# Designs tried in a protein design chat: miniprotein binders against q96jn8r1131to1294. Part 39

Target 1, 164 residues: q96jn8r1131to1294
Amino acid sequence: TLEFLENHGKNILLSNGNRTATRVASYNQGIVVINQPLVPQLLVQVRIDFLNRQWTSSLVLGVITCAPERLNFPASACALKRAAWLLRGRGVFHNGLKICEKFGPNLDTCPEGTILGLRLDSSGGLHLHVNGVDQGVAVPDVPQPCHALVDLYGQCEQVTIVNP

## First folded at step 16 (miniprotein)

Design kr5
Fold by ESMFold2, look of step 16:
Structure kr5 (fold): chain B 164 residues (1-164), chain A 96 residues (1-96)
Amino acid sequence: as target 1 above (164 residues)
Amino acid sequence: DEKERKIEEIIYRAFELSDEGELEEALELIVEAIRLAVENKDEELLIWAIYIIANIAQALGDPELLEKVLELAEEAYERTKDPEIKWLIEYLEKDK
């Protein structure tokens, strides 16, 4: 069963059988990781449950390509120094380098109820899904194994893993 | 340690400034972070700083700076053989 890992950001409280993550303080320290690596045909989906529009930036979504169980997570996903491929706002980033200006929707404006999905295709391409619609390949050659990551940043206060 | 944490903070601040469009200020900070990472012999922070200055150089559209960034990345690759810096070199060469 898909769950968030017990190793997570300091401001996260897990509930609902570790399928719901809530950021309970501040605007950061909200990184969570799915407990299984992505494999072809596995679609990991999370629903945005609660947003606080006080903030201008929202969640970051992506993968890390190193083992997550014992990592010391930084305060924000954007401070991951290596092994990180992130969708943020409209852009795609690798270790802080913007590799695509516009991909998919602007994550900073996705409303509550939006379902965001990640999967690998057979060629190792990372796909974003938005409300069931495949947005195409965000990253063409993601190293494997890789692990789905959500940073409950800024606006985003709660997400829940949902079935495809 | 304390020096490592300070260098990390400078690198991340440079990223934030770049993200906000303050490219010249970001460049000044990341150049200082690179100098400190080299002095401290911290190859992991240096590689990350090279990613960040690559981001800044790309945003500036400055081909002379991009060439210097590529040179710095190649030197780091020769010392470390780190696949993260190899990926960056390949990315920068393809983007040209």
Scores: ipSAE 0.870, ipTM 0.940, lowest interface PAE 0.5, mean pLDDT 93
Fold by OpenDDE base, fold request of step 17:
Structure kr5 (fold): chain B 164 residues (1-164), chain A 96 residues (1-96)
Amino acid sequence: as target 1 above (164 residues)
Amino acid sequence: DEKERKIEEIIYRAFELSDEGELEEALELIVEAIRLAVENKDEELLIWAIYIIANIAQALGDPELLEKVLELAEEAYERTKDPEIKWLIEYLEKDK
């Protein structure tokens, strides 16, 4: 069963069997990690449940390649110093290095109800899915094992893991 | 420790500035962070700083700076054998 780990950002409250993450304070400290590592052919999806449009930025989606259960989470995914591959806005980042300027739809403008998915292909490429549509390879060769990460940042106040 | 925290804050601030398009100011900060990381023999923070300065150099479109970053990365790899530094080296070489 896919769940968010109990090790999470300080402003996160888990519910619904740890399948729903809610940021209950401020605009940051909202990182969560899914318990099972991504493996080829497995599609992991989260739904944006609630947005607070007071903010301009929204959630960050990606993967980490370190042990998630003992990770010390920074206030924002952008402050992860290593082992991070992140999708933010339309950009793709690795440890703060922008490796792609324009990829897929702008995550900052995705409305409530949007379903975002991550999937590894047989070549180790990380795919983004938006409402069931494969947006292509965001990262061509992701180290394994890796875990899906969601940073409930800015607008994004709640997400829920959903099955394909 | 306190030194580590300070260096981390500088590195992150450099990233934020670069993200905002303030590349010159970002460069000044990240160079300072690198100096401090080297002085403190903090390889982990140095590696992160190298990623950030690579990002800045890339945004500036400065091939000479990118070459310096590559050299710095190669030196770090010789010391640490960190696979993430190896990745960066390969990335930078492909972008030449």
Scores: ipSAE 0.909, ipTM 0.960, lowest interface PAE 0.4, mean pLDDT 95
Fold by OpenDDE base, last read:
Structure kr5 (fold): chain B 164 residues (1-164), chain A 96 residues (1-96)
Amino acid sequence: as target 1 above (164 residues)
Amino acid sequence: DEKERKIEEIIYRAFELSDEGELEEALELIVEAIRLAVENKDEELLIWAIYIIANIAQALGDPELLEKVLELAEEAYERTKDPEIKWLIEYLEKDK
């Protein structure tokens, strides 16, 4: 089953069989990683459960290509030094380099209840899904294995893994 | 260690500044981070810094700076053979 790993950001509290992540303090230290690596055609989805609108930025979604069990998580996904492919706002980032300016909907404005998904296609392209709609390839040729990552940042205080 | 932490903080701050549109200040910081990373012989932080300066150069639309970044990346790849820096080289070359 899909779960968040016990290795997570310091402000995260896991519940619901580790399928729900709640950031219980501050605006950061909220990185979680899903246990199973992405494989082609597997759709991994999380639902935004609660937003705290005192902040401007919201969750970051992406993948890491390093071993998640041993990763020392920084306060935010944007501070990942390597092996990171991230969707933030409408941008796509690789290790801090913006590789796409405008992709999909603005993650900072996604309301509660939004279901965000990640899927690898047969060519290694990473797709973003929003409420079941394929937004296209966010990152072509993603190294494998990779794990889905959610940074409960700013507004985003709780997410839950949901089945497609 | 303390040096590593300091360099990491500078690199991240440079990223934040670039994200905020403060590109000139970001550039100053990232150059300092690169200097420190080289001095400390920290190849991993150097590679990260190269990513950040690439981001800044891209945002500035400065082809000369991008060329310098590419040179730094190529030198780093010669030393480390790190696939992350190889990716960056290929990315930068495709954007020419």
Scores: ipSAE 0.910, ipTM 0.960, lowest interface PAE 0.4, mean pLDDT 95
Fold by ESMFold2, fold request of step 17:
Structure kr5 (fold): chain B 164 residues (1-164), chain A 96 residues (1-96)
Amino acid sequence: as target 1 above (164 residues)
Amino acid sequence: DEKERKIEEIIYRAFELSDEGELEEALELIVEAIRLAVENKDEELLIWAIYIIANIAQALGDPELLEKVLELAEEAYERTKDPEIKWLIEYLEKDK
């Protein structure tokens, strides 16, 4: 059973059996992590439940390759100093370095109801799924173990883990 | 830890400025963060700062700056053997 870890950003309230995360204050402090590492047969999916369009940026999606249970999360995923591979806007980032200008949709414009998925392939490639459609490899050969992360940033105020 | 937190804040602010397209201001700030991280002997913050200046140098398309960044990364790798900086060196060398 997939759940968000109890260790999360300061502005997160978990509900629905820890399958729903809500940012209850401000625009940041909204990092959540899935409670088990990615493996090739596992597709982790979250639905965007609620957006506040007053903000210009939206959620960040990705993985961390270090143990998340006792990690001190920064205010924003983009401030992760190491072991982070992030999809943000249309870009792909590693520890703050933009490694791809355009991959998949612009996350800042995804509407409520969008289902975003993360999966590893057998070669360790990180795949993004959007509404059930594989967008291809965002990051080749991600170190394992790795853990799916969502930052409920800016516009994004609620996401829910959904089954494939 | 107060110096560490201040250096972290400067590095992240440089990232934000770079993301907003303020590359000259971002560069000024990240150079200061690198200087402070070196003075504080904080290798983890220095490695992160090297990632951020690599991002800025890439956006500027400045080959002289990219060479300096690679030199700095190689020196950090020699001291630390940190796989994070090794990955960055390999990434920068792929610029063919």
Scores: ipSAE 0.875, ipTM 0.942, lowest interface PAE 0.4, mean pLDDT 93
Fold by OpenDDE base, look of step 16:
Structure kr5 (fold): chain B 164 residues (1-164), chain A 96 residues (1-96)
Amino acid sequence: as target 1 above (164 residues)
Amino acid sequence: DEKERKIEEIIYRAFELSDEGELEEALELIVEAIRLAVENKDEELLIWAIYIIANIAQALGDPELLEKVLELAEEAYERTKDPEIKWLIEYLEKDK
Protein backbone atom coordinates (compact mmCIF):
# COMPACT_ATOMS: atom_id res chain seq x y z
CA THR B 1 0.00 0.00 0.00
CA LEU B 2 1.28 3.42 -0.94
CA GLU B 3 1.51 5.79 2.00
CA PHE B 4 3.40 8.84 3.08
CA LEU B 5 6.25 8.17 5.47
CA GLU B 6 6.04 9.39 9.03
CA ASN B 7 9.26 11.29 8.44
CA HIS B 8 7.91 14.50 6.93
CA GLY B 9 8.00 18.27 7.07
CA LYS B 10 7.17 19.97 10.33
CA ASN B 11 3.93 21.53 9.12
CA ILE B 12 2.47 18.31 7.76
CA LEU B 13 -0.29 16.28 9.34
CA LEU B 14 -1.03 12.88 7.88
CA SER B 15 -4.48 11.34 7.78
CA ASN B 16 -6.54 8.79 5.89
CA GLY B 17 -4.14 5.98 6.64
CA ASN B 18 -1.20 8.24 5.83
CA ARG B 19 -2.49 8.67 2.29
CA THR B 20 -3.47 12.29 2.82
CA ALA B 21 -1.00 15.02 3.69
CA THR B 22 -2.14 18.42 4.91
CA ARG B 23 0.04 21.43 5.53
CA VAL B 24 -1.53 23.08 8.53
CA ALA B 25 0.70 26.11 8.98
CA SER B 26 2.61 28.71 7.00
CA TYR B 27 3.58 28.18 3.36
CA ASN B 28 6.46 25.73 3.72
CA GLN B 29 7.85 22.86 5.81
CA GLY B 30 5.56 20.62 3.79
CA ILE B 31 7.73 17.87 2.32
CA VAL B 32 6.38 14.31 2.26
CA VAL B 33 7.82 11.14 0.80
CA ILE B 34 5.97 8.06 -0.42
CA ASN B 35 6.98 4.86 1.32
CA GLN B 36 7.55 2.50 -1.60
CA PRO B 37 10.42 3.18 -3.95
CA LEU B 38 9.62 3.75 -7.58
CA VAL B 39 10.16 0.71 -9.73
CA PRO B 40 9.51 0.35 -13.42
CA GLN B 41 5.82 0.28 -14.29
CA LEU B 42 4.71 1.49 -10.86
CA LEU B 43 2.62 4.61 -11.26
CA VAL B 44 2.46 6.75 -8.14
CA GLN B 45 -0.21 9.42 -8.18
CA VAL B 46 -1.30 12.23 -5.91
CA ARG B 47 -4.34 14.44 -6.19
CA ILE B 48 -4.28 18.11 -5.33
CA ASP B 49 -7.07 18.44 -2.80
CA PHE B 50 -6.91 22.03 -1.64
CA LEU B 51 -5.23 25.17 -2.85
CA ASN B 52 -4.80 28.44 -1.03
CA ARG B 53 -4.55 31.19 -3.62
CA GLN B 54 -2.82 33.49 -1.18
CA TRP B 55 0.53 32.47 -2.65
CA THR B 56 1.76 32.25 -6.23
CA SER B 57 3.90 29.11 -6.08
CA SER B 58 2.51 25.63 -5.63
CA LEU B 59 3.65 22.07 -5.00
CA VAL B 60 6.96 20.61 -6.04
CA LEU B 61 7.01 17.04 -7.29
CA GLY B 62 9.99 14.79 -7.72
CA VAL B 63 12.15 11.99 -6.42
CA ILE B 64 14.97 11.53 -3.96
CA THR B 65 17.66 8.88 -4.24
CA CYS B 66 18.70 8.82 -0.60
CA ALA B 67 17.16 6.99 2.30
CA PRO B 68 13.99 8.91 3.11
CA GLU B 69 13.52 7.58 6.63
CA ARG B 70 16.64 9.33 7.89
CA LEU B 71 16.42 12.50 5.86
CA ASN B 72 16.26 15.81 7.67
CA PHE B 73 13.88 17.81 5.56
CA PRO B 74 14.56 21.44 4.86
CA ALA B 75 11.80 24.03 4.75
CA SER B 76 11.43 23.52 1.00
CA ALA B 77 12.46 20.90 -1.51
CA CYS B 78 14.56 23.49 -3.30
CA ALA B 79 16.91 23.42 -0.33
CA LEU B 80 17.66 19.71 -0.64
CA LYS B 81 21.42 19.43 -0.84
CA ARG B 82 21.70 16.27 -2.85
CA ALA B 83 19.94 13.31 -4.38
CA ALA B 84 17.00 15.43 -5.51
CA TRP B 85 15.25 15.57 -8.88
CA LEU B 86 12.42 18.06 -8.77
CA LEU B 87 9.64 19.40 -10.95
CA ARG B 88 8.79 22.99 -10.08
CA GLY B 89 6.63 25.19 -12.23
CA ARG B 90 7.67 24.10 -15.69
CA GLY B 91 11.27 23.46 -14.74
CA VAL B 92 13.21 20.34 -13.88
CA PHE B 93 15.91 20.67 -11.25
CA HIS B 94 18.68 18.46 -9.96
CA ASN B 95 20.18 19.63 -6.67
CA GLY B 96 19.34 23.21 -7.57
CA LEU B 97 20.59 23.00 -11.13
CA LYS B 98 17.93 23.67 -13.74
CA ILE B 99 18.30 20.89 -16.26
CA CYS B 100 15.13 21.69 -18.20
CA GLU B 101 13.48 25.07 -18.66
CA LYS B 102 10.10 24.01 -19.95
CA PHE B 103 8.56 20.65 -19.23
CA GLY B 104 4.92 19.67 -19.03
CA PRO B 105 2.26 21.87 -17.58
CA ASN B 106 3.02 24.56 -15.06
CA LEU B 107 2.63 22.92 -11.68
CA ASP B 108 2.00 26.33 -10.15
CA THR B 109 -1.25 26.63 -12.08
CA CYS B 110 -2.68 23.14 -11.71
CA PRO B 111 -6.15 23.38 -10.19
CA GLU B 112 -7.65 21.39 -7.37
CA GLY B 113 -8.50 17.90 -8.46
CA THR B 114 -5.47 17.58 -10.70
CA ILE B 115 -3.89 14.16 -10.43
CA LEU B 116 -0.13 14.13 -10.78
CA GLY B 117 1.78 10.92 -11.31
CA LEU B 118 5.34 9.71 -11.45
CA ARG B 119 6.50 6.57 -13.20
CA LEU B 120 9.82 5.01 -14.12
CA ASP B 121 10.08 3.38 -17.50
CA SER B 122 12.21 0.36 -18.30
CA SER B 123 15.19 2.54 -19.18
CA GLY B 124 15.12 4.49 -15.94
CA GLY B 125 13.36 7.51 -17.34
CA LEU B 126 11.11 9.39 -14.95
CA HIS B 127 7.74 10.27 -16.47
CA LEU B 128 5.26 12.84 -15.31
CA HIS B 129 1.58 12.03 -15.65
CA VAL B 130 -1.11 14.67 -15.49
CA ASN B 131 -4.68 13.48 -15.13
CA GLY B 132 -3.64 10.17 -16.60
CA VAL B 133 -1.78 11.64 -19.55
CA ASP B 134 1.91 10.85 -19.90
CA GLN B 135 3.75 14.13 -20.33
CA GLY B 136 6.99 12.44 -21.30
CA VAL B 137 10.36 11.92 -19.70
CA ALA B 138 11.29 14.58 -17.18
CA VAL B 139 14.54 12.91 -16.16
CA PRO B 140 16.09 10.46 -18.61
CA ASP B 141 18.06 8.33 -16.19
CA VAL B 142 17.17 8.40 -12.52
CA PRO B 143 19.38 6.55 -10.06
CA GLN B 144 17.60 3.74 -8.30
CA PRO B 145 16.25 3.17 -5.79
CA CYS B 146 14.35 6.42 -5.59
CA HIS B 147 11.27 7.64 -3.76
CA ALA B 148 8.56 10.01 -4.90
CA LEU B 149 8.54 13.30 -3.06
CA VAL B 150 5.86 15.96 -2.78
CA ASP B 151 6.52 19.37 -1.34
CA LEU B 152 3.26 20.94 -0.26
CA TYR B 153 4.46 24.45 -0.89
CA GLY B 154 2.72 27.77 -1.24
CA GLN B 155 -0.77 27.29 -2.58
CA CYS B 156 -0.84 23.54 -2.16
CA GLU B 157 -2.19 22.68 1.27
CA GLN B 158 -3.41 19.11 0.83
CA VAL B 159 -2.74 16.13 -1.40
CA THR B 160 -3.92 12.54 -1.36
CA ILE B 161 -2.34 9.45 -2.83
CA VAL B 162 -4.72 7.93 -5.35
CA ASN B 163 -4.68 4.64 -7.18
CA PRO B 164 -4.42 4.51 -10.94
CA ASP A 1 27.49 23.10 13.68
CA GLU A 2 27.12 26.83 13.34
CA LYS A 3 29.60 27.11 10.50
CA GLU A 4 27.79 24.45 8.53
CA ARG A 5 24.47 26.16 9.08
CA LYS A 6 25.86 29.47 7.93
CA ILE A 7 27.27 27.99 4.77
CA GLU A 8 23.98 26.23 4.06
CA GLU A 9 22.09 29.47 4.44
CA ILE A 10 24.42 31.26 2.07
CA ILE A 11 24.11 28.52 -0.53
CA TYR A 12 20.34 28.52 -0.34
CA ARG A 13 20.22 32.30 -0.50
CA ALA A 14 22.40 32.17 -3.59
CA PHE A 15 19.93 29.76 -5.13
CA GLU A 16 16.99 32.00 -4.25
CA LEU A 17 18.68 35.00 -5.77
CA SER A 18 19.46 33.09 -8.92
CA ASP A 19 15.86 31.96 -9.09
CA GLU A 20 14.80 35.58 -8.85
CA GLY A 21 17.16 36.59 -11.62
CA GLU A 22 19.65 38.34 -9.38
CA LEU A 23 22.52 36.44 -10.91
CA GLU A 24 25.38 38.75 -10.05
CA GLU A 25 24.52 38.86 -6.39
CA ALA A 26 23.91 35.12 -6.43
CA LEU A 27 27.36 34.60 -7.89
CA GLU A 28 29.01 36.67 -5.19
CA LEU A 29 27.31 34.69 -2.46
CA ILE A 30 27.98 31.27 -3.92
CA VAL A 31 31.65 32.07 -4.40
CA GLU A 32 31.82 32.97 -0.73
CA ALA A 33 30.03 29.77 0.19
CA ILE A 34 32.50 27.74 -1.84
CA ARG A 35 35.39 29.42 -0.10
CA LEU A 36 33.89 28.72 3.30
CA ALA A 37 33.09 25.12 2.42
CA VAL A 38 36.66 24.53 1.30
CA GLU A 39 38.06 26.13 4.42
CA ASN A 40 35.77 24.05 6.58
CA LYS A 41 36.57 20.93 4.55
CA ASP A 42 32.86 20.34 4.10
CA GLU A 43 32.66 18.23 0.99
CA GLU A 44 28.89 17.84 1.06
CA LEU A 45 28.24 21.56 1.07
CA LEU A 46 30.97 22.10 -1.47
CA ILE A 47 29.28 19.70 -3.85
CA TRP A 48 25.96 21.45 -3.38
CA ALA A 49 27.58 24.82 -3.92
CA ILE A 50 29.13 23.56 -7.13
CA TYR A 51 25.67 22.65 -8.39
CA ILE A 52 24.39 26.10 -7.53
CA ILE A 53 27.25 27.93 -9.18
CA ALA A 54 26.76 25.71 -12.22
CA ASN A 55 23.16 26.85 -12.29
CA ILE A 56 24.20 30.48 -12.02
CA ALA A 57 26.84 30.11 -14.71
CA GLN A 58 24.31 28.45 -16.95
CA ALA A 59 21.82 31.25 -16.41
CA LEU A 60 24.49 33.84 -17.08
CA GLY A 61 25.53 32.07 -20.24
CA ASP A 62 29.13 32.43 -19.22
CA PRO A 63 31.26 29.75 -20.86
CA GLU A 64 34.39 30.78 -19.02
CA LEU A 65 32.67 30.45 -15.69
CA LEU A 66 31.23 27.11 -16.73
CA GLU A 67 34.72 25.92 -17.53
CA LYS A 68 35.88 26.96 -14.09
CA VAL A 69 32.94 25.16 -12.54
CA LEU A 70 33.87 22.04 -14.46
CA GLU A 71 37.42 22.24 -13.19
CA LEU A 72 36.18 22.70 -9.65
CA ALA A 73 33.86 19.73 -10.05
CA GLU A 74 36.64 17.55 -11.40
CA GLU A 75 38.84 18.45 -8.50
CA ALA A 76 36.07 17.66 -6.06
CA TYR A 77 35.48 14.33 -7.75
CA GLU A 78 39.11 13.36 -7.42
CA ARG A 79 38.84 13.88 -3.68
CA THR A 80 35.38 12.53 -2.95
CA LYS A 81 34.50 10.16 -5.79
CA ASP A 82 30.93 11.32 -5.15
CA PRO A 83 28.53 10.11 -7.85
CA GLU A 84 26.62 13.39 -7.64
CA ILE A 85 29.72 15.23 -8.79
CA LYS A 86 30.37 12.65 -11.45
CA TRP A 87 26.90 13.30 -12.80
CA LEU A 88 27.52 17.03 -12.87
CA ILE A 89 30.78 16.61 -14.74
CA GLU A 90 29.09 14.51 -17.36
CA TYR A 91 26.24 16.99 -17.61
CA LEU A 92 28.54 19.95 -18.06
CA GLU A 93 30.61 18.15 -20.65
CA LYS A 94 27.54 17.26 -22.69
CA ASP A 95 26.37 20.85 -22.73
CA LYS A 96 29.60 22.08 -24.29
Scores: ipSAE 0.910, ipTM 0.960, lowest interface PAE 0.4, mean pLDDT 95
Fold by OpenDDE base, last read:
Structure kr5 (fold): chain B 164 residues (1-164), chain A 96 residues (1-96)
Amino acid sequence: as target 1 above (164 residues)
Amino acid sequence: DEKERKIEEIIYRAFELSDEGELEEALELIVEAIRLAVENKDEELLIWAIYIIANIAQALGDPELLEKVLELAEEAYERTKDPEIKWLIEYLEKDK
């Protein structure tokens, strides 16, 4: 069963069998990681439940290639020192390096109810899915094992893991 | 560790500035962070800083700076054999 790990950002409260993550304070400290590592052809999806339009930026979605159980999460996914491949806005980042300027829809403007998915293909390419539509390869040749990461940042105050 | 925390803060601030388009200021900060990381022999933070300065150099479109970043990365790889710095080297070489 897919669920968020108990090791998460300080402002996160888990509910619904750890399938729902809610950021209950501030605008950051909202990183969560899904327990099962991504494997090829497995689609992992989260739904944006609640947005607070007070902020400009929204959630960050990506993967980490380190052991999530031992990771000390920073306040923002963008502050991950290593092993991070992140989708933010329309950009794709690796450890703070922008490797793609314009990819897929702008995550900062996705409305509530949007379902975001991550999937590895047979070549290790990380695909983004938006409402079930494959947006293409965001990150080629992602190291494995890797875990899906969601940073409930800024606008994004709640997400829920949903089944395909 | 206080020194480590300081370096981390500088690196992250450099990233934020670069994200905001303040590339010159970002560059100044990241250079300082690199200096501090080297002084403190903190290879992990150095590698992170190298990623950030690569990002800045890329945003600046400065091939000379990118070359210097590559050299720095190669030196770090010789010391650490860190696969992530190896990735960066390969990435930078591909973009040449």
Scores: ipSAE 0.910, ipTM 0.960, lowest interface PAE 0.4, mean pLDDT 95
Fold by ESMFold2, fold request of step 17:
Structure kr5 (fold): chain B 164 residues (1-164), chain A 96 residues (1-96)
Amino acid sequence: as target 1 above (164 residues)
Amino acid sequence: DEKERKIEEIIYRAFELSDEGELEEALELIVEAIRLAVENKDEELLIWAIYIIANIAQALGDPELLEKVLELAEEAYERTKDPEIKWLIEYLEKDK
């Protein structure tokens, strides 16, 4: 069963059988990780439940390729120093290096109710899905095992894991 | 380590400045962070700082700076054999 891992950002409260994550303070400390690594048959989906549009930046999605259970998360996903492949705004980043300028929709403008998905293809390519629509390969060859990550940053105050 | 936290904060601030389009200020900060990481003998922070200066150099479109970043990355790879810096070297060498 897909759940958010008990090791998470300090401002996160887990609920709904650990399938819902809420950022209950500030604008950061909102990193959550899915409790199973991605495999080709697994589509991890989260729904954006609540946004505070007073912020200009919103959630970050991606994967980490190191073990998440005992990792000390930074305040923001963009401060992950290694093993991180992140989708932010329209950009794709590896450890803070922008490797793609335009990929998929602008995450900073996705409304409440948007369903965002991550999966690996058979070649190790990381795909983003938006409301059921495959956006293509964000990262062509992600090291495995990798773990889906969401940073409830800025605008994003709550997400829920949903079934495909 | 408090020195490590300070270096981390400088690296992230340089990333933020770069993201905001303040590339020259970002470059000044990341160069200082690299110097501090070397003095502190912190290879993990140095490798991350190299990622960030690579990002800044790419945004500047400065081939001379990118060449210096590649040299720094290669030196770090020789010391560490860290696959993270190996990936970066390969990425920079493919960047046309």
Scores: ipSAE 0.868, ipTM 0.940, lowest interface PAE 0.5, mean pLDDT 93

Design kr5
Fold by ESMFold2, last read:
Structure kr5 (fold): chain B 164 residues (1-164), chain A 96 residues (1-96)
Amino acid sequence: as target 1 above (164 residues)
Amino acid sequence: DEKERKIEEIIYRAFELSDEGELEEALELIVEAIRLAVENKDEELLIWAIYIIANIAQALGDPELLEKVLELAEEAYERTKDPEIKWLIEYLEKDK
């Protein structure tokens, strides 16, 4: 069963059988990780439940390719020094290097109710899904094993894992 | 430990400045972070700093700086064999 991992950002409260993550303070410390590695037939989806429009930026979505159970998470996903492939705003980033300027929609403007998905294809390509629509390959060859990551940053205060 | 924390903060601040479009200020900070990471013999922070200066150089569109970044990355790879820096070398060589 897909759940958010117990190791998470300091401002996260897990609920709903660890399928819902809420950021209960500040604008950061909101990293959560899915408890199973991605495999080719697994689509991980989260719904944006609650946004606080006082902030300008919103959630970050992506994968980490190192073991997440004992990892010390930084305050923001963008401060991950290694093993991180992130979708942020309109960009794709690897360890702070912008590798794509525009991929998929601008995550900072996704409204409440948006369902965001991640999956690997058979070649290790990382796909973004938005409301069920495949946006294509964000990262062509992600090292495995990897885990889906969400940073409940800024506007984004709650997400829930949903079934495809 | 305290030196490591300060270097990390400078690297992240350079990233933030770059993200905000303050490329010249970001470059000044990341060059200082690289110097400190080398002085402190911190290969992990150096590799991350090389990622960030690569990002800055890419945003500037500065081929001379990109060549210097590639040289730093190649030297770091020879010392560490870290696959993270190998990936960056391959990325920079293909993007030309």
Scores: ipSAE 0.876, ipTM 0.943, lowest interface PAE 0.4, mean pLDDT 93
Fold by ESMFold2, last read:
Structure kr5 (fold): chain B 164 residues (1-164), chain A 96 residues (1-96)
Amino acid sequence: as target 1 above (164 residues)
Amino acid sequence: DEKERKIEEIIYRAFELSDEGELEEALELIVEAIRLAVENKDEELLIWAIYIIANIAQALGDPELLEKVLELAEEAYERTKDPEIKWLIEYLEKDK
């Protein structure tokens, strides 16, 4: 069963059998990671449950390619120094380098109820799904194993893992 | 190490400034972070700083700076053989 790992950002409270993550303080320290690595047949989906429009930026979505169970998470996913492939706003980033200017929707404007999905294709390409619709390959040939990551940043205060 | 923490904070601040469009200020800050990482012999932080200055150089569209960044990355790869810097070198060579 897909769950968020117990190792998470310090401002996160897990609930609903570790399938719901809530950021309970501040605007950051909200990194969560899915407990199973991505495999081509696995679609990991989270629903945006709760947004606070006071902030201008919103969640970051992506993968890490290092072991997550004992990783010391930074305050924000964008401060991950290695092994990180992130979708933020309209951009795709690797370790802080913007590798694609525009991919998929602007995550900063996704409303409550949006379902965001990640999966690998058979070539190791990372796909974003938005409300069930495949947006194409965000990152070609991601190293495996990798785990899906969500940073409940800024606007995003709660997400829940949902079934495809 | 307190020096390591400070260098990390400078690198991340440079990233934030770049993200906000303050490219010249970001560049000044990341150059300082690189100098400090070299002085402290911190290859992990240096590699990350090289990623960030690559990002800044790309945003500036400055071919001379990008060439210097590639040289710095190559030197770091020769010392470390770190696959993260190897990936960056290949990425930068493709972009030329």
Scores: ipSAE 0.875, ipTM 0.942, lowest interface PAE 0.4, mean pLDDT 93
Fold by ESMFold2, last read:
Structure kr5 (fold): chain B 164 residues (1-164), chain A 96 residues (1-96)
Amino acid sequence: as target 1 above (164 residues)
Amino acid sequence: DEKERKIEEIIYRAFELSDEGELEEALELIVEAIRLAVENKDEELLIWAIYIIANIAQALGDPELLEKVLELAEEAYERTKDPEIKWLIEYLEKDK
């Protein structure tokens, strides 16, 4: 059963059997991680439930390649110092280094109801799906095991895990 | 550790400035963070700072700075054997 891990950002409240994450304060401290690593054939999907359009930036989506159960999460995913591969806006980042300028849609403009998915292909490539449409390989060879991460940042105040 | 928190804050601020397009200000700040991380003997923060200055150098399109970043990364790798800095070295070599 896919759920958000109990270890999460300080401003997160989990509900709906730990399948829904809500940021209940501020604009940050909203990191959540899926409770099992990505494997081929596993598509992890979250729906954007609630956005506060008064912020300019929105959620960050990606993976971490270290064990998440006891990790001390920073206030924002972009402050992860190691083991992080993140999609933010239109960019792809590794530990704060932008490795791709333009990949997929701009996450800062995705509306409520958007379903965002992550999966690994057989070569270890990380794929983004948007509303069921494969956007291609964001990161060609992600170290494994890796764990799907969402940072409910800025605009994004709630996401829910959705079945494919 | 209060010094570690300050260094972390400086590194993240440099990242934010770089993201906002304030590349020269970001560079000045990350150079200071690197100096402090070396002084404090904090290899983890130094490696992260090297990632951030690599990002800034890439955005500036400054080959002289990129060479200095690579040298710094190689020195950190020799001290630590940290796979994170090895990945960065390989990335910078391919980007050339």
Scores: ipSAE 0.876, ipTM 0.943, lowest interface PAE 0.5, mean pLDDT 93
Fold by OpenDDE base, fold request of step 17:
Structure kr5 (fold): chain B 164 residues (1-164), chain A 96 residues (1-96)
Amino acid sequence: as target 1 above (164 residues)
Amino acid sequence: DEKERKIEEIIYRAFELSDEGELEEALELIVEAIRLAVENKDEELLIWAIYIIANIAQALGDPELLEKVLELAEEAYERTKDPEIKWLIEYLEKDK
């Protein structure tokens, strides 16, 4: 069963069998990691439940390739020092380096109810899915094992893991 | 420790500035962070800083700076054999 790990950002409250993450304070400290590593052909999806339009930026989605259980989470996914592959806005980042300027839809403008998915293909390419539509390869040759990460940042105050 | 925290904050601030388009200020900060990381012999933070300065150089469109970053990355790889740095080297070689 897919659920968020108990090791999470300081402002996160887990509920619904750890399938729902809610940021209950501030605009940051909202990183969560899904328990099961991504394996080829496994589609992991989260739904944006609530947005607070007070903020400009929204959630960051991606993967980490380090052990999540012992990770000390920074206030923002963008502050992850290593082993991070992140989708923010329309950009793709690796450890703070923008490796793609424009990819898929702008995550900062995705409305509530949007279902975002991550999937590894057989060649190790990381795909983004938006409402069931494959947006293509965001990151080729992602190191494995890796875990899906969601940073409930800014606008994004709640997400829920949903089944495909 | 406190030194590590300070360096981390500088690196992250450099990233934020670069993200905001304040590239010159970002460059100044990240260079300082690199200096501090080297002084503190913190290879982990140095590697992260190299990623950030690569990002800044890329945003500046400065091929000469990118070449210097590549050299710095290669030196770090010789010391650490860190796969993250190996990835960066390969990336920079393809993107320059």
Scores: ipSAE 0.905, ipTM 0.959, lowest interface PAE 0.4, mean pLDDT 95
Fold by OpenDDE base, last read:
Structure kr5 (fold): chain B 164 residues (1-164), chain A 96 residues (1-96)
Amino acid sequence: as target 1 above (164 residues)
Amino acid sequence: DEKERKIEEIIYRAFELSDEGELEEALELIVEAIRLAVENKDEELLIWAIYIIANIAQALGDPELLEKVLELAEEAYERTKDPEIKWLIEYLEKDK
């Protein structure tokens, strides 16, 4: 069963069998990690449940290649020192380095109800899915094992893991 | 560690500035962070800082700076053999 790990950002409250994450304070400290590592053909999806439009930036979606149970989470995913591959806005980042300027839809403008998915293909490419539509390869060769990460940042105050 | 926290804050601030388009100011900060990381022999923070300065150099489109970043990365790899910095080296070489 796909769930968020108990090791999470300080402002996160888990519910619904740890399938729903809610940021209950401030605009940050909202990182959560999904328990099962990504493997080829596994589609991991989260739904944006609630947005707070007083902020401009929204959630960050990506993967980490370190052990999530022992990770000390920073206030935002962008402050992860290593082992991070992140989708923010329309950009793709690795440890703070922008490796793609424009990819897929702008995550900052995705409305409530949007379902975002991550999937590894057989060649190790990380795909982004938006409402079931494959947006293509965001990262061509992701180290394995890796875990899906969601940073409930800014606008994004709640997400829920959903099954395909 | 207080020094570690300070360096982390500077690195992240440099990233934020670069994200805002303040590339020159970001560059000044990240150079400071690198110096501090080297002084404290903090290889982990140094590697992170190298990623950030690579990002800044890329945004500036400065080939000379990118070359300096590559040299710094190669030196770090010689010391640490960290796969993260190895990835960066390969990325920078392909991006030329």
Scores: ipSAE 0.905, ipTM 0.959, lowest interface PAE 0.4, mean pLDDT 95

